# VH-VL binders against MKRN2 opposite strand protein (MKRN2OS): the designs that were tried, part 16

Target 1, 223 residues: MKRN2 opposite strand protein (MKRN2OS), of Homo sapiens (Human) (h3bpm6)
Amino acid sequence: MHCAEAGKALIKFNHCEKYIYSFSVPQCCPLCQQDLGSRKLEDAPVSIANPFTNGHQEKCSFLLRPTQGTFLREYDGRSDLHVGITNTNGVVYNYSAHGVQRDGEGWEESISIPLLQPNMYGMMEQWDKYLEDFSTSGAWLPHRYEDNHHNCYSYALTFINCVLMAEGRQQLDKGEFTEKYVVPRTRLASKFITLYRAIREHGFYVTDCPQQQAQPPEGGGLC
Below, E stands for the ipSAE of ESMFold2; O stands for the ipSAE of OpenDDE; V2 stands for 0.75 times the mean of E and O plus 0.25 times the DockQ between their complexes.

## First folded at step 5 (VH-VL; framework fv_sotevtamab)

Design k4 (from k1 with heavy chain S55Y; at its last look DockQ between E and O 0.02; V2 from the best seeds 0.00; counts 0 for: pae E 9.8 > 2, placed apart)
Fold by ESMFold2, look of step 5:
Structure k4 (fold): chain C 223 residues (1-223), chain A 124 residues (1-124), chain B 112 residues (1-112)
Amino acid sequence: as target 1 above (223 residues)
Amino acid sequence: QVQLVQSGAEVKKPGATVKISCKVSGYTFTDYYMHWVQQAPGKGLEWMGRINPNYGGTKYDPKFQGRVTITADTSTDTAYMELSSLRSEDTAVYYCARYGSYDWYEGSNYFDYWGQGTLVTVSS
Amino acid sequence: DIVMTQSPDSLAVSLGERATINCKSSQSVLYDSNNENYLAWYQQKPGQPPKLLIYWASTRESGVPDRFSGSGSGTDFTLTISSLQAEDVAVYYCQQYYDYPTFGQGTKLEQL
């Protein structure tokens, strides 16, 4: 079968006082069957960006993926998420009950949060060394793994805080990082998954235009 | 109200060292980076470096690396900038300035509050 | 180093008229990952420290009048004062914070 390209772009357009979501603007409105041209729409169609990327093409980034399966095919919005950090070559360092893994594959459909910010570019030269040295410490041996306090997320956040310390910056607490950077992206991803699946199954998806857009289900545990 | 108050003007000989203070009030000193900026007479502004007062971590512009030392005293809510091996071209007004964004993800170094400036004159 | 170049070096503007100050960076200060321009504008009056006017290229700082606006992206930026007031006589600086901060050379705005 033809595989849909991972993270195919979506559009939203307004017609019949509804927001209609699809892969492209159709020739006819799927609700009223009227011909659609640029002059038939009150507002220009809006592109909805794909929240997923190939994590192995991301440098120095915090990645999220489902612990099992992939986002678009298998993720139910409730299952645990796994996290990792890429080096400058797209190798994903991640911590589990089996210790630190250095994955060259398996993260091709990930949410990515870039960790190198402007005015940190000297850090790229040291990134791989810092990440490797951090990862080989005894703190990340398999038997030290613990679901609540010493897990994949604490591994990634602790490394981020080591980078911040080296740059003379204040450390981040878990709640702050999660609420500001992770949750908004997982909510967008959950909404995108819902829309993508509905469009794949039915050809389009519809919400009420004068009201708030339908709230997509959100979920997933951090490991 | 946020306030940054610097030490007074100084006159120095070439080769000497100057240490300028910047005492803060109206906010928690350890919650914000403190930056230092040089302004030579009739010229523009030049960033020198910064400190995180909570952890003592510093970052310097390479042009000043080796001559500038930035420190913080959290017991008095005061930052210091020390510039050594002074030259005539170091004659300038020196400002301390507070970071305008606290969010690390933005990574910004724009400055929302400034000290009144300290004139350092280097002449023989 | 990212070099910031302002134009003009000085200008004279009558009260109530528009003033336009340009700033050009030697490389882009637009960060693709967040789609933000790392650029600020400052006003400095004689004998005073600089005062922040605009950050993220177009966001006005709290308490800055609506007549000040910033625009542009990438390498080319503009500060506009839509209707000059007497208190706007000052030197204006742009500053990038994409990498180690650097400032433009300044633009002296005079009333005339």
Scores: ipSAE 0.006, ipTM 0.513, lowest interface PAE 9.8, mean pLDDT 84
Fold by OpenDDE, look of step 5:
Structure k4 (fold): chain C 223 residues (1-223), chain A 124 residues (1-124), chain B 112 residues (1-112)
Amino acid sequence: as target 1 above (223 residues)
Amino acid sequence: QVQLVQSGAEVKKPGATVKISCKVSGYTFTDYYMHWVQQAPGKGLEWMGRINPNYGGTKYDPKFQGRVTITADTSTDTAYMELSSLRSEDTAVYYCARYGSYDWYEGSNYFDYWGQGTLVTVSS
Amino acid sequence: DIVMTQSPDSLAVSLGERATINCKSSQSVLYDSNNENYLAWYQQKPGQPPKLLIYWASTRESGVPDRFSGSGSGTDFTLTISSLQAEDVAVYYCQQYYDYPTFGQGTKLEQL
């Protein structure tokens, strides 16, 4: 029973000149114990979007997941990530020392990067075929796998670049792709993980409000 | 594809009220703050206010406070900006703009998508 | 409010030449907790809405040409176009989002 602990929705609210994160809005502020019921609409809680998605529901996407475990549970920020490409049916094509795998499960907690725009109907129609043809190339045979050079990332990136080329778009090197598309999402994921774990442990998490740092401390009314 | 489509140009008299719409598509409307930005002819961009469509929370620039009302209709994925007591100085293009991938951690963001703008002309 | 001041107000640059636009904030837009500069750059062409070019002071938006780069930290920022193209003729705005959004007054970039 893999308790799909569907990542509990996180909520952020402002109180005591802090951002407070929790799984739900408490009745009272965990910092000052004041009732949170009379909140100004301006201070309305914000639902924090879960940066993780079920990769099998993400069509034509680049996916990242930990090689071992899950982002929310075991990922330590340094562990190797595994990457893949989804077809239109949510099958995840990924390359390893075992060759190209086609996973129908195992990517339920992934970071996703859509590779197609919704208006790219032609590419979408050909996506599965293209991905399959690409994946069956001798280039991606198991014996050609190399951890540092010819790996899951290069597989995905190569496919992406093929798609870009087919669309008459500029190809991306590893650095460019990583910087533009991966890093922002992984950063967000990292923050989310931190919050999630902290909340799980302590019930809430508190951060400073950047916007409040810009205002000279008007007289700190004690919460 | 993310799209923000605004209502058409408006011509109003001084003292009148204008309400312009910004209909969104291609993303979950409630997941992003919607902002409104004013741009007078040949002038720069001026932030007017924002709304959290999920909860209806608004924040306004003090310059527009009391005259501007930003609303959101989640049933139609449409944000509205109403500006009352119109003046000649309110002649401008008004843009709706979405915060980019909401950095919920920091609580602030840049504008990644913009409406096409709505010209409001205030003339006697 | 954080005041954003751009310089120059207008700039004329020859095709293929470097264009540099500066933006100064009245206070730091660097958030110490994450070491990120809450600054964006936009391009606006006539009759069009602003287009995001750069965010976090130096990160290019997707689809933005490599000739565009953002630099700076704290209060001083620069948008650089390494080699001006004809399509780059526009008004450019910096914007901070450290607090409620404020924009620079804009810099008109023209071709010589």
Scores: ipSAE 0.029, ipTM 0.653, lowest interface PAE 3.5, mean pLDDT 89
ESMFold2 (binder alone), look of step 5: mean pLDDT 90; pTM 0.926

Design k5 (from k2 with light chain D32S E36K; at its last look DockQ between E and O 0.02; V2 from the best seeds 0.00; counts 0 for: pae E 6.0 > 2, off the site)
Fold by ESMFold2, look of step 5:
Structure k5 (fold): chain C 223 residues (1-223), chain A 124 residues (1-124), chain B 112 residues (1-112)
Amino acid sequence: as target 1 above (223 residues)
Amino acid sequence: QVQLVQSGAEVKKPGATVKISCKVSGYTFTDYYMHWVQQAPGKGLEWMGRINPNSGYTKYDPKFQGRVTITADTSTDTAYMELSSLRSEDTAVYYCARYGSYDWYEGSNYFDYWGQGTLVTVSS
Amino acid sequence: DIVMTQSPDSLAVSLGERATINCKSSQSVLYSSNNKNYLAWYQQKPGQPPKLLIYWASTRESGVPDRFSGSGSGTDFTLTISSLQAEDVAVYYCQQYYDYPTFGQGTKLEQL
């Protein structure tokens, strides 16, 4: 069935010795057709966390979205991902071959990694100025864009490292940031996309095991 | 075997400057923040500031900003705290303290190892 | 600045009895993204530096006896000593590390 995007809950419940995923507990078990209308389930249904959020409601965060379309509708797991950094008002600063953009829309279905942590004494008050000053430097002009070493991801990571330097903290390697903070979230997103699309098309999804093959590729589509 | 050893007690006149040392052993000095904490006689603990010995970057509590300077010498594994324009209310024990854990994502400033303390007395 | 307030200022407890020390913060020290309370407890004996007892509000530091426990969340926290021993006579401090570190004023624990 066709359903609303991010507003719809996903659940998992156990019946017929299988894990069954759906938008809600169905009237009948899709495997055995037994009526589930009275509380006949072995265990209470488990809600599945939505990995996506409206990026324009996120302050001081690293965001990922598909370069084209949205995660739930169009993302195929192989196409490019784009990244950006929100200011305190949810404006998304992002770098491409067109230079630094300051997007007020287009990031409504994003993976978000909060960047402003406890013990960053007073950084919230300085964030917008630091991000703007960083973004207007000559380093991020359109003609300086380069796919491998000077792209949307390097823009975002370089800014993160400027903040860490101002806080007297260790700088991050791209590989470390990606593996520790990005990959776990994209793996959850891949699982969720697979479940969501299967339920949308067939009404439910059934499994015994986690969906390891459904994870979207890390880093391949990041600027 | 982690040890933080501070310099000895000092007596100073108002308006003077004091510089306290904190020599570390038993761990890699540049891997941990070094913090300084003030404790006035019969009073509680007050955080003054910190340094990253690897980079030299510092942060200070606003109430001490402008009078305190924290430095680190990685060749001798020694941190220093200098307090200028001393007043009688600066009479206190001063501690250096090591950071217990660090993760840029979690952040933390709790203190797992402390120096023995240095009494500074400011007498008119 | 986050103000930390302890109660009571002084407490006398008989050996083997329970001691309870409260700490309140002027703002929540719970970070919702990791669901952790940025709060620590220290013990300080005369002429000695503070010693870390508890961090993350309830996690006991290595080598700290099981009789020490921490609880609470958000703005209200408690240090409990389940069965007082003579060596537990000290001043106890809570400390938040959510922002610029600040300490409670201290609670002096004495043996009755």
Scores: ipSAE 0.065, ipTM 0.602, lowest interface PAE 6.0, mean pLDDT 85
Fold by OpenDDE, look of step 5:
Structure k5 (fold): chain C 223 residues (1-223), chain A 124 residues (1-124), chain B 112 residues (1-112)
Amino acid sequence: as target 1 above (223 residues)
Amino acid sequence: QVQLVQSGAEVKKPGATVKISCKVSGYTFTDYYMHWVQQAPGKGLEWMGRINPNSGYTKYDPKFQGRVTITADTSTDTAYMELSSLRSEDTAVYYCARYGSYDWYEGSNYFDYWGQGTLVTVSS
Amino acid sequence: DIVMTQSPDSLAVSLGERATINCKSSQSVLYSSNNKNYLAWYQQKPGQPPKLLIYWASTRESGVPDRFSGSGSGTDFTLTISSLQAEDVAVYYCQQYYDYPTFGQGTKLEQL
């Protein structure tokens, strides 16, 4: 039954000169208890997309999840993350001290990074074969696991670089890949988690509207 | 041509420490694991541990854990094995050995090249 | 740790005759994902380091004579010398590399 919550967007709406975040638009403002039914178009609720996805629905993607628990529930922002690569059928290939695993479940709340570019059509047809061939290498035997060097991330990055090489593209080092593709998504996820947890605890989250600071008082020109 | 050249024979007292070097040539030092193997006189081969010269990460056999330290100097393409608290039972020939060609698809990991060995004698 | 056990401990064979050395692993060294046996054979002569003879249980190293062959799968392996030569007098070791490397105790091959 836990799979249904991972896809819910948050709602942002304006009232009482504040931004209010909630899981849904309430009938009444949680601040002033006024009815929210008659809204101006300018006050239309905005949907904040959930940055998390079911990894098993993400084809040919790099996936990121907490090693323990979920992003929304237990993740404290410092806990270890686990990474994997999906095939075309949503099976998640991942490397640990136990070797390469092929997960059909367990990645229902993940950050995803699509690995195929729109111009990589030929690679999609071979993706599953390449991923399997790569993953069956003795390079990824359990005893070769090293926490800080030969790990889940190096497994995924090595595969990505093999694909890039096969496509005649420049390879990415760990820093480049992390900065370019992982960090932006994890930052977004962190913001979402903060909002989500606050809403879950209090029913809503309130922030100041940025626009109200900038209007200088209209000096009444005495004619 | 791939070569592994070890330091010369050592004579040590019990409780001492020995450090053996293994200088490599003919290949990229950081691309292969370097292993150390002990062979007591007239006995078999015993794996001691390995280092990834690229990362510096080591693994040791539990038998030698706490007494053995394997290091690598990438600037000189040299691996080192240090064995402390020497005992008479540590009298052996010690070999450095390269873990064979790293193939991303096959993961070939056998000892394809060996040093000539270093005799360490522990005597009172 | 995977324990490797060789048999026999010593073998005396006449020149030109077949020598057979067995090696057994305590667990399978066959990797199911690639269907390869992570087993090697080495020859060691007195005062020399071990020399690689066979890898992947049956693949001869370059420069190894055709009289040497490896066979077996899973837990049971065999090194065969089809026609013993005088230069083949040595100690032979099997080694698994499916996990952290372990060696058999060695088999001393002597000439009769």
Scores: ipSAE 0.107, ipTM 0.661, lowest interface PAE 3.0, mean pLDDT 89
ESMFold2 (binder alone), look of step 5: mean pLDDT 90; pTM 0.920

## First folded at step 7 (VH-VL; framework fv_sotevtamab)

Design m1 (from k5 with heavy chain Y99G E106G G107S; at its last look DockQ between E and O 0.05; V2 from the best seeds 0.00; counts 0 for: pae E 13.4 > 2, off the site)
Fold by ESMFold2, look of step 7:
Structure m1 (fold): chain C 223 residues (1-223), chain A 124 residues (1-124), chain B 112 residues (1-112)
Amino acid sequence: as target 1 above (223 residues)
Amino acid sequence: QVQLVQSGAEVKKPGATVKISCKVSGYTFTDYYMHWVQQAPGKGLEWMGRINPNSGYTKYDPKFQGRVTITADTSTDTAYMELSSLRSEDTAVYYCARGGSYDWYGSSNYFDYWGQGTLVTVSS
Amino acid sequence: DIVMTQSPDSLAVSLGERATINCKSSQSVLYSSNNKNYLAWYQQKPGQPPKLLIYWASTRESGVPDRFSGSGSGTDFTLTISSLQAEDVAVYYCQQYYDYPTFGQGTKLEQL
């Protein structure tokens, strides 16, 4: 298994008074080399879900991706993120200095925030028209782009607030949307990236179990 | 050129149902929300609800919960409002009003064109 | 539910004088991210439907005379008629569209 791709699971299991993270339960503990067998673990291994999804399979959703590169390979946690909104066909509408783009590819590793609630089914039938009408307005011409006040995030949030108004709902400001919906997901993504890279490089990753303190992570061992 | 033409005045008994039509011309019916507004004699304006004529999706003010039904017929460019279980307090002029299409800031619930109004009188 | 309160309930103004109508909302109708106030003003003459005068608190609808102006932000709004004309005798309503639409109770403007 040289390189894992989409959908690869991570697991956590407890052995040698440590939490050990890997792509699968190994035959031998990477720390002590003891045969693990399924019955030798005190707690069942826990699966860690991949927080990234193919954004082109997401309907009516707010998407985040790194402006350059991908989350798993290139993202450093501080680089700019780009955002967009999918229509019902998985086309990603996004605003940049080049105007509104309608991407059919490039968002295959994205964080996704669904925007439609179950009781908004009528809105799904109108979504594509609303998004297209919004996107063809003169407010989103290329020359109106500016980094701080009229950018990809303000484009997406303004559209979300248009939908909320059309539904007679209270609008959200940028801080409220970010803290409630974006930050929790980016925290999970950051943790997953750290684990994934460590496991890919060393075969496993180790942290202290609550029963034990201050053990450094160890890597490179074989069963 | 935009025109909203409502059906004529009606007199009803308590407990009856009324259905008012609003036929539009001069614009694309399915591009704008259609709203309904009640005005009792000598009183102010009260929003009743709206429809998206393209999808049929509706939203209603809770005050009219269970008694109002708004529909649209895209083949005739006509919206309808049906009010059931009529009471004397429902005596009012009823307006259809065009809401905003999508604009730069999204659709809006301010009303740029209004029908002429339909007087409904509920008498015992 | 956002309650809209107008003041005064009625006023009388001589021709050529300034008329001022106030509207207060129970909650802010300003969206800070786009800096827009979700507030409209309507004029209604007897036997006629309302006519849109102002939207976004201060933007005049096409064909509305420039003697009509709207101002204010957040919760406090004002409609001003700079020089009253005889045809301006009507009832005026404010309306918020930040949430489910609600109207003020109306202000009757009369000629002294």
Scores: ipSAE 0.006, ipTM 0.434, lowest interface PAE 13.4, mean pLDDT 83
Fold by OpenDDE, look of step 7:
Structure m1 (fold): chain C 223 residues (1-223), chain A 124 residues (1-124), chain B 112 residues (1-112)
Amino acid sequence: as target 1 above (223 residues)
Amino acid sequence: QVQLVQSGAEVKKPGATVKISCKVSGYTFTDYYMHWVQQAPGKGLEWMGRINPNSGYTKYDPKFQGRVTITADTSTDTAYMELSSLRSEDTAVYYCARGGSYDWYGSSNYFDYWGQGTLVTVSS
Amino acid sequence: DIVMTQSPDSLAVSLGERATINCKSSQSVLYSSNNKNYLAWYQQKPGQPPKLLIYWASTRESGVPDRFSGSGSGTDFTLTISSLQAEDVAVYYCQQYYDYPTFGQGTKLEQL
């Protein structure tokens, strides 16, 4: 069942001095029941982009997905993540206890990190060959798999570092790569998941407007 | 020069535990898997298990699973093999052997360097 | 587990003659992606540890005499000693490392 919903953005709009999140702008405000269609919302609704993409449409990218289930449905924030690298055709190379796999499906709801920079024109032409040559190394045989050391993440990171080296760029350790590229996206994803699930359950999600907290009480200047 | 030096011969009673050491020199201990191989008198070679000295991750042959423990001390560049619940059938020469580099592309788990072997005799 | 079977179990060869030892794996040890055979050969003399002779089915280890050669692919492999020397009397083992290591039962090479 293709999760057709994985691509839907959320909408954020302001009403009743609150931010209201929903899949679409409702006809009536869920808080005050006022018709939202007749009143020009003072602020245009903001679209919150879905942080999840079809990994098979993301060329030359680092991908994250839950090992089990999907981010939107089953992911509890603690479950193991699986990682992979896409080629130019959307095939996802990933390493597990079964060796290197080449997935044509299964990554339809993924967090993606583009690996090619706009200035890496020559690398795109060689990407598939380079990824294949890398993946056919005996280093990535099934019996070499180790959950804590020689795993899906080390496979992807090692490849990335090979690319960086080939481009004369500084290599990244696991910490640097994680902090710089993975953590920001996973945080965004976590927020999105929270909103998405709340909206799915309740029809909407409400938060306080940050601007209202920052107005110190206008001290009544006694003129 | 790469060297693997094992501890001396052991005589044990049935049910006892033996621990053998393998001290390495001449290479970076953490760059290669350390393997242990059993050879009963007049018999062939049997792989027991391996350790990644860097991570401490181990893999054992199912035949030895539950009785064998392989450890590594990176501070002393020493690998250990402990075999518990010893039986007469465990009378053998035990070898440590350097396997492949897990970080070097194209390397594999053939054994290019071996310890001198440690005879373990299990007798009542 | 990949089972390795050597043949013969014992071989007697005259000095200067060719010795041939066969090894068969229960499954292919050829990795199609890199076209490498994950097979090694060892020599073991009495009271000594095994010595690596050949790896990748046909690559000689450093210091191994040219009279030793490995051949074969997939499931069938051969160790050849082109001209037997007295120092070649030993037990020989094949070993796969495509998966977790397994050895053949060994072949005892004797001088005739």
Scores: ipSAE 0.025, ipTM 0.623, lowest interface PAE 3.5, mean pLDDT 89
ESMFold2 (binder alone), look of step 7: mean pLDDT 92; pTM 0.940

